# VH-VL binders against Cytochrome c oxidase assembly factor 8 (COA8): the designs that were tried, part 22

Target 1, 167 residues: Cytochrome c oxidase assembly factor 8 (COA8), of Homo sapiens (Human) (q96il0)
Amino acid sequence: APERGAERRDTAPSGVSRFCPPRKSCHDWIGPPDKYSNLRPVHFYIPENESPLEQKLRKLRQETQEWNQQFWANQNLTFSKEKEEFIHSRLKTKGLGLRTESGQKATLNAEEMADFYKEFLSKNFQKHMYYNRDWYKRNFAITFFMGKVALERIWNKLKQKQKKRSN

## First folded at step 1 (VH-VL)

Design e44 (from e43 with heavy chain D99E E100D Y101F L103G G104S E105D D106Y Y107E Y110P; framework fv_ebrasodebart)
Fold by ESMFold2-Fast, scan of step 1:
Structure e44 (fold): chain C 167 residues (1-167), chain A 121 residues (1-121), chain B 108 residues (1-108)
Amino acid sequence: as target 1 above (167 residues)
Amino acid sequence: QIQLVQSGAEVKKPGASVKVSCKASGYTFTNYGISWVRQAPGQGLEWMGWISAYTGYTNYAQKLQGRVTMTTDTSTSTAYMELRSLRSDDTAVYYCAREDFYGSDYEFDPWGQGTLVTVSS
Amino acid sequence: QAVLTQPPSVSVSPGQTASITCSGDSLGDRYAYWYQQKPGQSPVLVMYQDDKRPSGIPERFSASNSGNTATLTISGTQAMDEADYYCQAWDYSSAGVVFGGGTKLTVL
């Protein structure tokens, strides 16, 4: 059976795609940018003798990655949808069609688009604030568990060295 | 108080459609997703799908793809689940549940009270 | 599709420790969650992220997840703990959640 989490599926909540890491890797692998979130996913290496604590850290990192990927996939999709609706609305108000005479998609100038960006950021301020709070919370938790895993690995190395000396 | 309140029981004929509502209160609706889970009489829990209350993006269980539609109305903080082409084996209690995938944890809490949908001739 | 396997039933005497297992490949990568369901009621989250207990859930509830097996432990089991218990995890094949088949806990 392939490594857990190594399976690639192009179906996920919020349009997040998955990637296939290099086989027989002994370290984490970084993939290409996700189609919807534009973030590079990380595939985490699973040690042969993974401890419960190491598994807990890996699950936390994987879950945090999926959370982050879904947040930005949703954010980017919402941005794109609202941008199109804004452009459509403004063109209609001006009495213009959705396409130019050459058949190209009609657009607004930079000054008009500045209004959209300001409104979008204002509407999403609280959402981004909550995202940032959760992002920091998750990173603090990950850092804490990374420290615990590091201590465990140091202790295990010392124990292994002692066993080799006595036997 | 955080709660999800669902619409009342439905009795439908085979081939009909049913639309169950789930009204959220006590939290910012758009910060969470809503999952739908059903339970046939005497059986276990079956996940049906998920919807983002922010974007309206959906992901449905493979076996229900093409028969289920999930939507939200952010102005009323209400999620909807419509199941079409009903069969007798769709008889179940249908639950909505808040999914905290944007917040701190991925878990289902709280759950709605459930809506019994009976499909009978 | 991937499954989470639970024993269909577990019986315990009042005051004894009940242990409910949940096994599946997804548990090696994903957090386990546990729900309690009493007859005619909605499920209630009793454990999250493998070993965390929500506010309002008695201290006698604990859980672990090691390898591909998650375990829910109820110490000093009481009559009120009699219910169906379901485990849950994310599944790669469905890009969504899967539930265990459920375990009926009987306290006699």
Scores: ipSAE 0.006, ipTM 0.504, lowest interface PAE 11.6, mean pLDDT 80

Design e45 (from e43 with heavy chain R98T E100L Y101E L103Y G104D E105S D106S Y107G; framework fv_ebrasodebart)
Fold by ESMFold2-Fast, scan of step 1:
Structure e45 (fold): chain C 167 residues (1-167), chain A 121 residues (1-121), chain B 108 residues (1-108)
Amino acid sequence: as target 1 above (167 residues)
Amino acid sequence: QIQLVQSGAEVKKPGASVKVSCKASGYTFTNYGISWVRQAPGQGLEWMGWISAYTGYTNYAQKLQGRVTMTTDTSTSTAYMELRSLRSDDTAVYYCATDLEYYDSSGFDYWGQGTLVTVSS
Amino acid sequence: QAVLTQPPSVSVSPGQTASITCSGDSLGDRYAYWYQQKPGQSPVLVMYQDDKRPSGIPERFSASNSGNTATLTISGTQAMDEADYYCQAWDYSSAGVVFGGGTKLTVL
């Protein structure tokens, strides 16, 4: 079978935005907002002499970004799906069709939709609390590793200066 | 109704690979994640990893990193778990499971029936 | 690294209250989940997010999570409740889900 390269994976028709930074990039690149999560993806620059500690930090940041993108993309998709199901159910109860005479999607009034929003927020309250806990833990870990990387870079620069002065 | 239906039992030799399937029905497959959990005979439950059917993002248990690959086929609403370099201690019932209440898959509302994988020479 | 500790077995007489504990540092900042597994069957979620009961699970099942110890309580225990019970939490240090070792509940 022919060799296969990396492929962009889109699911249901969504997925994480993919972008390509300019060739010979020396810094992290921030892409446009993802259509589904509405978050900007970041492509992390990989240094030529990346230390194991720097690699751990980069992977943690990438994993956190993917987790965050996935959470919000799924939350937005779930909201849209449940909203549409709620509208369909209520229109069926009223004996109404899903489309107006003009061919537009039939909608519910603000009073009826208020029930949906209240139930959706209540149902998802604990999910968002769990998200916040994970977000804080992930950011604590990132901050901790950022501090370790900063110390490593300071010591490496000090060693370089000492070597220069000795020679 | 909501179901997760797994492939049948497998017998493999040490060093081989196994690929277990999990076919989902009764919900929008691509809106949720699938976790894989195994159970050796007479032992407890061990989490192997999770895959998003939405993004394809995976998170594997550290002990299995490098030996396990999880994938999905959205056209058939099927999740796959491939375990490589099989050892006798990989003999277990392998389950797929999903959480349809919460995105993070931290609890498992629905489970497949399990797939027995026996590794013997 | 992270572990959830359960007693290997608990015995109770029919009609009495059974209590199964689950201890671990993860439970201080994460929700506890409980599963029932009968021989030859898949696990069944019986309690979620510390103290909530799924639809279809009898009211005699309840749970709590205080400090680093989660407890599953079965009031008026019936023969049909005899099974293995597993606790579960999400654990940041393992970057995933951790299960307790399981408790065999015997109803004599």
Scores: ipSAE 0.006, ipTM 0.471, lowest interface PAE 11.9, mean pLDDT 79

Design e46 (from e43 with heavy chain D99G Y102D L103D G104S E105L D106Y; framework fv_ebrasodebart)
Fold by ESMFold2-Fast, scan of step 1:
Order: C-alpha cells, then structure tokens, then sequence
Structure e46 (fold): chain C 167 residues (1-167), chain A 121 residues (1-121), chain B 108 residues (1-108)
C-alpha cells in the first residue's frame, strides 16, 4: 500500500521540529514559504480570553504580514515578466532568434544582464524606498502595541494577585 | 443601521470581465474587512477572498488567484470585486459580506443583497 | 481543501428539535460558524465561534463543536426556520474559508 510517507516530517529522528498542525495551538508557528512571495507565513496563537487590545495587536501583525506577502509576490512577478521582456527585446536588437540552433532558449551574457538589473533597481528605487518606510512604520506601530499589551498583562496579573491575597 | 448595498445584475459574454461594487454604511468602514462569496444556481456557498479595508491588502481563494482582484475606496466606503476571463461556470449570485478577521478565522455578520452575474455564450 | 460534510436534507414537525451536523477532519480544533439562507435571500449568521448566538437570533438556536463534528440544534422548530443551513470553518492549509454543502431544513 504505497502511502505518502515522504511528505511526513518526523520530529525525533531528524532533530527537526515538525510544523505544528494549526489547531487553536498554545503558541505562534511558522509555515512553509509561500509560492508567490517566498516568505514564510506566521499563524498567530489566540488566547481564550483575548483582550480587545491583544486582538488589535494580532490584527495589525496579521495585516502587516498580508501586506508584506502581497508586496513581494507582486515584485517577484514584475521582476520575472520584465526580465523576459528585456531578454526578448535585446535578442531582437541583435537580430537573433529566441531559440538557439539546438532548440534551447537564447540567453544574454552576464554583462548584458547587468544592464537589466541596473535598470530594474533604478526603476523600482522609489517603490522600494516607500516599502522600507512603510515597513518601519508598521514595525514601530506593532512595537507600540506590544508595549501596551505587556503593560495590560502586568496590570491584570497584579490585579489577580491582589484579589487572591484578599480571599 | 449596518447595510451593504451591491451594484445591479450583469450579463457578460465568455472572456469578458465583471466588476461588482459593494457600498457600506452604518459603521466605520476601515474597522472591518469585506469578503466575497458566490453561489451558482442551485449550489452552495463558495468563498472568493477577503480584503482589509484598513490596509487594502487581500487574501484570495487559491482557485481564483490570478483571475480576481479586490479593491476598496475608503472615501466612499465601497468595496469592489473584479473577475476576469469569465466562463459559463462563473454564472452565480455574488455576495459581499462584512467579515471580521477573528481568531485567524473569517465570519460574516452582515451580507449584501447579492448581484446576479450571468455568463452566456 | 477542508471538506465539510452536511446531510442534504433534514425534516422535522413543528415544535420538534432539529439537529444539523457538519463533519470535517479535526473540526473541533477550529471554530465553526452557521448561516441560514431562505429562498431569494442573503445568508444570515445564526451562530458564531462554535456556540455563540448573534443578537436577534432566537434562544431556540444552539450549537456545539467537538472532535470531527459540529452540530446546529434548533429546539421547538417553527415554520419560519425552514431554510438552507450552511456550516463554515477556516482551512489552514489553503489559508481560506470553507463552507459545508448545505442542509435543507423542512418543517411540515
């Protein structure tokens, strides 16, 4: 009975932790890289008595992750598309066909591809700067809310201690 | 009163695109997401994707990735869903629904009235 | 794809208790949601996060979710409860929502 044993990840024999099945788990976990963004998603643990403030922090972290994944998925797609268009245009300019005599895709040398990378980086400079700015802004906001949640947890713990001490 | 009002019925040819609107009122638009759910005649519900009105970023159903685009206009509190390369099996009633991304799970507390999109050859 | 299985139809007499099941692998480890859809109308949320009722939903509606099965229970079923009922859960593998196939509740 051929089974998909190769897709199973063992924890103990390999020394590598198996990905936790997402099931109301007691901690955050990291998944495999997304096909399009090549970023690993984080699935956030939700405590049974999540406060509104904790919910806002988690939502902000989830939305930031979604924003980040969307940006890189789009960027990778744009890169691949423009790379193919660049190769095609340069081969046309040189009077060469898109296929070699052996039937393989015609390619450009490293020096010619350097022109593409330079153009791509220059063209996308402003986009990447805005991405970095927004990334820092989002992380500052997340850090701020993390601080608020930490203070709330300390306060609630102190209140619980006082209540238990009174009883 | 919380209300989602969708655009009117559409008839399209195969290969065309359709863009459905969903105007929200009665709540702070940016505090909730909007999901799109469709229902083919006599069939069940199929989730298409979700957009955050706060960030504008999206999560699409795998089957529709590459054919669907969701957007929002916060100035008019309106969400949009565009479906491209229409096929006859895209004939369905399309719903927008207010979704709260809660506990890493979506649920839909208010729904639009639905928009019938008919794709005929 | 998390496959959620519902019986296609359930029939009860007025005043009797209706039970609608929704089965999926490890469903009790996920939150289940329930929607009511009457002919020609949009779905209406009747239960959220396994067992919670939205405001405006009658007390005769209750639900549970454990193991592989979530159950929507309607006690003292009335003619107005006749509708299609859909369960919903999150599918972590696709990072998306999945719905059950729906159950037509008939009150005779």
Amino acid sequence: as target 1 above (167 residues)
Amino acid sequence: QIQLVQSGAEVKKPGASVKVSCKASGYTFTNYGISWVRQAPGQGLEWMGWISAYTGYTNYAQKLQGRVTMTTDTSTSTAYMELRSLRSDDTAVYYCARGEYDDSLYYFDYWGQGTLVTVSS
Amino acid sequence: QAVLTQPPSVSVSPGQTASITCSGDSLGDRYAYWYQQKPGQSPVLVMYQDDKRPSGIPERFSASNSGNTATLTISGTQAMDEADYYCQAWDYSSAGVVFGGGTKLTVL
Scores: ipSAE 0.000, ipTM 0.466, lowest interface PAE 16.2, mean pLDDT 79

Design e47 (from e43 with heavy chain D99E E100Y Y101S Y102D L103E G104F E105G D106Y Y107T; framework fv_ebrasodebart)
Fold by ESMFold2-Fast, scan of step 1:
Structure e47 (fold): chain C 167 residues (1-167), chain A 121 residues (1-121), chain B 108 residues (1-108)
Amino acid sequence: as target 1 above (167 residues)
Amino acid sequence: QIQLVQSGAEVKKPGASVKVSCKASGYTFTNYGISWVRQAPGQGLEWMGWISAYTGYTNYAQKLQGRVTMTTDTSTSTAYMELRSLRSDDTAVYYCAREYSDEFGYTFDYWGQGTLVTVSS
Amino acid sequence: QAVLTQPPSVSVSPGQTASITCSGDSLGDRYAYWYQQKPGQSPVLVMYQDDKRPSGIPERFSASNSGNTATLTISGTQAMDEADYYCQAWDYSSAGVVFGGGTKLTVL
């Protein structure tokens, strides 16, 4: 995936979750797409008076992001590896070399590659089904905690108004 | 009280592997990350990598990629760091440290006592 | 790849103000942290986010970070402050943290 204007090198496949946002940021910071997952990481702003509930929500969102990054980074690596293995296996079966006379990578035709794509999707169908299930569960949990945090903030504002009234 | 207690000193031959443990107590283990930092005799501090005790997600220093593995066991509140293919220049005191992420950076607020790993023939 | 440079040693008399510098390219655009390490002991966090003190660190410890240089200042330096001091910042090139080479503070 293209990294428009981003020329920095990543240290680890999923190290983007540790990038440091600009100083004095009062907002969540969105980073460049991860090299391996192609997903943009979010560095979550931590307020000075973070409540335990706010911390739980932030950690849940961070954990979901890390889980999502790892899933897609691993999926993309697995796809690339198995695709290359499939091509090499088929070329060996045909008695063909891995490179053409021009030095380019030898490839299979579209019909043969379609066999790989069907096999890959079929093999990974259950994995993707469980991914989608877990993705929905995580989003439901995040929405629920976002609601709880909103209610906590409303309650705190009401308590502050009552204190000002009594003074 | 918050404490990180590490396993005892190890002596290894070049090419061997070492696994250092770090047992946390006095806080909710899964709420903080654990970083590993080493210090060669008479030298400065060198960051090795980080693990989330909540997710198990890791990020390793580039020079150690392929040689280091960090894991956690939440049932015992213990973090582990395994370093493989040991070389003489891996001789160091290895520290675990609790990582606290604030709104503008990352800091290590509590440290283990250190584990001396000596790599010699 | 980013390097944080500290003087290898600083000497002060008891009661004098000690200043330990940490220099790095655009360090003032990153938050600096400071650790104290006494012989045979683990590092202890003494300053975070450029100028903030953790609970339990004496008020005579202060710090700043501007331009390319972060400075740890110890006013009224005491014998108990004798230690190695390390600065730390985020390293964009390694996507992790980097430590300075350390400064040995001698109180004599």
Scores: ipSAE 0.000, ipTM 0.493, lowest interface PAE 13.4, mean pLDDT 80

Design e48 (framework fv_ebrasodebart)
Fold by ESMFold2-Fast, scan of step 1:
Structure e48 (fold): chain C 167 residues (1-167), chain A 122 residues (1-122), chain B 108 residues (1-108)
Amino acid sequence: as target 1 above (167 residues)
Amino acid sequence: QIQLVQSGAEVKKPGASVKVSCKASGYTFTNYGISWVRQAPGQGLEWMGWISAYTGYTNYAQKLQGRVTMTTDTSTSTAYMELRSLRSDDTAVYYCARDIGEYYDTDAFDYWGQGTLVTVSS
Amino acid sequence: QAVLTQPPSVSVSPGQTASITCSGDSLGDRYAYWYQQKPGQSPVLVMYQDDKRPSGIPERFSASNSGNTATLTISGTQAMDEADYYCQAWDYSSAGVVFGGGTKLTVL
C-alpha cells in the first residue's frame, strides 16, 4: 500500500437510511435504525480545533461504525432470505400455500423453526466468532486512542494553566 | 433527478470477460439495491442478479453462477457487473436498474440505465 | 421453460380496452410487476405490487392478480401505448426474479 489511498475515502457511515442531522449541529446525532442492519447510525460532530489525534480517533470510530453496519446488514439480509426459503420449502412439503386465506404470509410454529435456527447458527458460528474477535480488537483500539486523546487534553490543560499563572 | 448512466458498448471475443459500469446519481446510493437485467437481440428480459450497495451482498441467477461478479464503489456511487468466459449467446443489451424492494421480496425496478450493448463474436 | 407465461401478441383498436395476461404458479403467492418497453428504449415500470400505479403513469393503466394469473389492463388504448409489455415476479424455485416472455401490444 503506497499511501492510505489514491482517493480520499468517505468516513461517513455507509447505508444511512434517510437520516439527516439538524443543520449547524454541535453534537453527535443518532439516526433511525438502518433498514438492513437495524442499527442506529451516528453522525459525528467535528470540532473546529480538532487535533490530528482526535481526527484519528473519530475516523476509527466512523470506520468501525461502517464495518458494524455492513456486517449486520449482510447477516440480516442472509437470515431473512434463508428463513423465507426454509419456510416456503416446508410449506410446499406440507402441500400448503405460501399465504393464508387473508393474504398474510404463512408461517411455521416455533417447533418447526427450531431446525432452521440451529442450522443457521451452526453454519454461521465461525463467522460470528471472527466478528466478535474483530469487535474486541476495534473496541480495544478505540479505547486506546480515547486514552491518548484524554492524556493530550490533560497535557494541554496543564500547559494552559502554566501560561495563565505566568502573567 | 434520479439517473443511472452506463458505460459504452463493447465488442469481445469468445472466452473474454466484460465489465459494465453503472453510475448512480440523484439519490442515496447505499439505500437501494442494483439489479442487472440483459436482453438478447429480439428476445425478452433476463434477470442476472442483484447487489446491495450497502453491504456488497449479492444474489446471482443460477444460470450465471460462477461466471458473474457484481460489485459497488460507494465513493463514486457506481455499480459494476463483470461477466467472464463469454459465449456468443451472451450477446445482449445489459441494463442496470434500481431495486426499491427488500432483497428477499424484491419490489420493483423503478429507474433503469440506458443499456450497454455487448457483442460477442469470433 | 417459461415460469411466467404471456401471450406473444395482443391487438386492439384505438380507444378500446387492452388486456394482457401473465400466468404462473409464483403469482399465487408473490406480487406481479409490469414494464413497458418501446423499441430501442429501456423498460419503464408501469405497475407494481399487483395493482399499484407509479407516479406519472396514466390512470388508464390498471392491473390485478387473482389466483395464478396477473392481468394488465389499458383502458382507452392510445397509439402511444404500442410497445412490448413484460410481467415480473419473484420465483421461489429460482430464488430470484423471473420475467414473462413479453407481449407485443399493437394498436390498429
Scores: ipSAE 0.000, ipTM 0.467, lowest interface PAE 17.2, mean pLDDT 80

Design e49 (from e43 with heavy chain R98K D99E Y102L L103Y G104D E105S D106G; framework fv_ebrasodebart)
Fold by ESMFold2-Fast, scan of step 1:
Structure e49 (fold): chain C 167 residues (1-167), chain A 121 residues (1-121), chain B 108 residues (1-108)
Amino acid sequence: as target 1 above (167 residues)
Amino acid sequence: QIQLVQSGAEVKKPGASVKVSCKASGYTFTNYGISWVRQAPGQGLEWMGWISAYTGYTNYAQKLQGRVTMTTDTSTSTAYMELRSLRSDDTAVYYCAKEEYLYDSGYFDYWGQGTLVTVSS
Amino acid sequence: QAVLTQPPSVSVSPGQTASITCSGDSLGDRYAYWYQQKPGQSPVLVMYQDDKRPSGIPERFSASNSGNTATLTISGTQAMDEADYYCQAWDYSSAGVVFGGGTKLTVL
């Protein structure tokens, strides 16, 4: 983990953290969960002989990760904020204080919270629908380029075997 | 041919704001980040922050947090950097640069020509 | 804050080897990059990922990075190499990019 950078990254209001492996890596690296999105970022290894096609695939995967991280960071922050606002509003309407007799944060029962969850999901239905559409489009593109890279690697292996046999 | 072309020199008074543009060509704009780097007269290079041309996500240098805003317009392949509440020590040449790796500790393979921003009297 | 330290100036005669150092804690565990900047011009990438040379950069440019020190080496230095040189690496403390203070190479 990038110890020194972590504090500054963690304080970003809605930002996706940028992480760097603690040492040079020859494999993809998985970082800690982002504070806001709760998703683990992947740092992709860049091989010395990366082809233009491999570079395109890697960048597409990196950009898809960034898009995904930003979507969920925003969604989680919105959910938490609206949930707290809903709880405070309902407690106020019921004439109850924000704290219990024991000093704990006052909460609503499961039946009351069900109203919030239904409203939140309904309100965000189109947003989640567009997210799913874009998620599928991105995964299709990634799969397509993965196929191209696989074919390129097979071709290169065949060329290497031919050279080894002739030399 | 990859090229980054920046807007022209600006002269501003203390407290004003400046917005510098950077038009990219010769590559897929949305596949790379744009970093902004400034250089005060006779001084070294100072990183200001970066923006993803794909998602619009930004990461700013702590010293400039709250004064700087970076944006992009994908329709014109243009990045923008706005710096507010200008001080005399903001006098510098401002560069945009194409960042080679989006999530890596990347490097800058192509740079704009620079925009001189002078903050005086 | 992580900092990269470069000597402010280095002087060599034409044809001699110039060495420009860049020092930082555990710099060898990070990739180092080098930029050349001539007066009134934008920086130009001359070395990337420690020891790799971009297309178009003369082979007399080479570099290394180990322990706490990265070194840019210019063999058979020419008058045209006179410039400011900056190293760059990842800065964990700011979660961003950090540059060295720069070295003015004088060919006299």
Scores: ipSAE 0.000, ipTM 0.482, lowest interface PAE 15.2, mean pLDDT 79

Design e5 (framework fv_ebrasodebart)
Fold by ESMFold2-Fast, scan of step 1:
Structure e5 (fold): chain C 167 residues (1-167), chain A 123 residues (1-123), chain B 108 residues (1-108)
Amino acid sequence: as target 1 above (167 residues)
Amino acid sequence: QIQLVQSGAEVKKPGASVKVSCKASGYTFTSYGISWVRQAPGQGLEWMGWISAYSGNTNYAQKLQGRVTMTTDTSTSTAYMELRSLRSDDTAVYYCARDSPEYYDILTGFDYWGQGTLVTVSS
Amino acid sequence: QAVLTQPPSVSVSPGQTASITCSGDKLGDKYAYWYQQKPGQSPVLVMYQDSKRPSGIPERFSASNSGNTATLTISGTQAMDEADYYCQAWDSSTDYVVFGGGTKLTVL
């Protein structure tokens, strides 16, 4: 049954969204996009008989998700803050207020924002390179453990067949 | 042996606050959540809210939003429920119960309950 | 706006089968739980995840959950089963726990 997950009230200092999947689910659940990171959180299903290897994979995936959520929440906050500072500075230089006559937030056109985007991307180039490096490292580790878990599950199925035949 | 032990009965005046404790033992406290459920004399069970002992994340019943605060102390394996601006209709037995943590969906019922704490609000 | 409806009372003779219903919109799409409460005591979980029994609960207790109705069934009902029974579900869309109003089981 495709039911929308409810968002739990977030008490974390970083403002990361929390959500609850249907309790009847035996599968991973994907929630709505987080307010700050714009990424959809995944709530991982934990089976009653989770092996230590399965637990290590799940923990690695959860830790990677939290790291990824925090990175993009912080990056989006930094972008938003610096963008507002840039717009404020440019509007002040033009002698304009922060709000339009209609009460809407005053903005610069795309042509005027070109310098900001160039500066922001250039300034954050090294930070994004390190993010990509760590992201690939984490995904390599996840893929490696996924392979180990798959082999373990195959072996356990073979053991179960042996028990059923021998018992 | 898994056990939840609550603080003793309280008598309060309207407008006061009450803080009930729930000490857990016999399991890994941070692997579960704690739900709080109350029961007015002769009435049914009413869910008040939930806290994860793992993350500290909370979720409160809409009716109690703004009046209730749930906390945990991991060093003592104790959960707390504070209810403010008490009214006579808050007179009830208050229970803590073990619940699922935010990252688990394998234990989805209240499998262990505290003994209950009677809170009487009278003018 | 989830509401769980239970009959206020059910009466059975000793040895007969008691059936306690819990109705809610699309309840079968959610896990149902059942609690037994005797006077002056804390509730006790008697059924979880629709149809599973906790350790220590007699095999006389069984349950089902489909469509809009969850049912707790007590076969060969005994005097010791006399209690209030509450159903409970968790609505992931609201992230709220909801209890039924409770059913007083009387064993005559």
Scores: ipSAE 0.000, ipTM 0.470, lowest interface PAE 17.2, mean pLDDT 79

Design e50 (framework fv_ebrasodebart)
Fold by ESMFold2-Fast, scan of step 1:
Structure e50 (fold): chain C 167 residues (1-167), chain A 120 residues (1-120), chain B 108 residues (1-108)
Amino acid sequence: as target 1 above (167 residues)
Amino acid sequence: QIQLVQSGAEVKKPGASVKVSCKASGYTFTNYGISWVRQAPGQGLEWMGWISAYTGYTNYAQKLQGRVTMTTDTSTSTAYMELRSLRSDDTAVYYCARSDEWYGYDFDYWGQGTLVTVSS
Amino acid sequence: QAVLTQPPSVSVSPGQTASITCSGDSLGDRYAYWYQQKPGQSPVLVMYQDDKRPSGIPERFSASNSGNTATLTISGTQAMDEADYYCQAWDYSSAGVVFGGGTKLTVL
């Protein structure tokens, strides 16, 4: 028997921007972009009559969302930290202060920043390759379970149709 | 052969700090995370936090926030966990465990444990 | 914070089926993991992502997770299975890991 009351959960996944969609929503909700990952989290609707297979699909989608959020939060943190370190080291090497005479943050031109981007991309090439591999593996699994859920729903509709027509 | 080898037992006085090491071998250190789990004598497992060996990003248990620091040294494939302001109830066996890169769960390989005793 | 509840102890005779439960609100919405710990030893992962066995774990270990309860099942229980068993899940409210209180399995 389906778990009664699961439909009324209104908590968002942790580790992402907290959001709380309205209770008793009948469909998935998309939240604001996460502060760290810059990705919009999805709050999944949980029907009272959710099958075990539908539950497995939802859990897989929720875990994939958390994995994706964590990856991009970590990547963006690393990028920001290394970018700031690069800018500071370059300004120090040039004999320049970290701030202008007006007190504004000193910056590098586009050509100097291009060096940082090339180094960052090269350094992180293998990590992004593994991310893409795992992303495709997860999406394959999600698609596979979506197919199973679709077949289950078709079967259930056919069973209901047969019962109604057969009395 | 995948192994996590931890530093030896420590005895500390209340208010001191302890730093436990966990040396990894047999896999690419930066492709995984390291989680720390402790167990007080005769008690259950308590998760302390996780660190990414690649980014250095950390996620600490709420009750330990402000007292724990996790770091890694990629050149030696070693993770560290420092716990400050020790109390008698911090007496426990401290484990490091290899975890997935992003979540900090799914502990597939564990270190042998490090007993930390806090006594006056 | 959310708690995972396990019975403190479970006793079975050799060759019988042991069932260890782990209960938490909407636990079936999360992946459950199981660890075996023998006295003086580190924990060993015995089941991951609800129902999957790591390489090297005997086929007599199985698990399920639905609704509010995850269950570790050991069929044909052997003396060597005597240990403490811990369940584990992700806790979305704290963005961290939570363990059950542990179950001592006694064979005989």
Scores: ipSAE 0.005, ipTM 0.496, lowest interface PAE 13.0, mean pLDDT 81

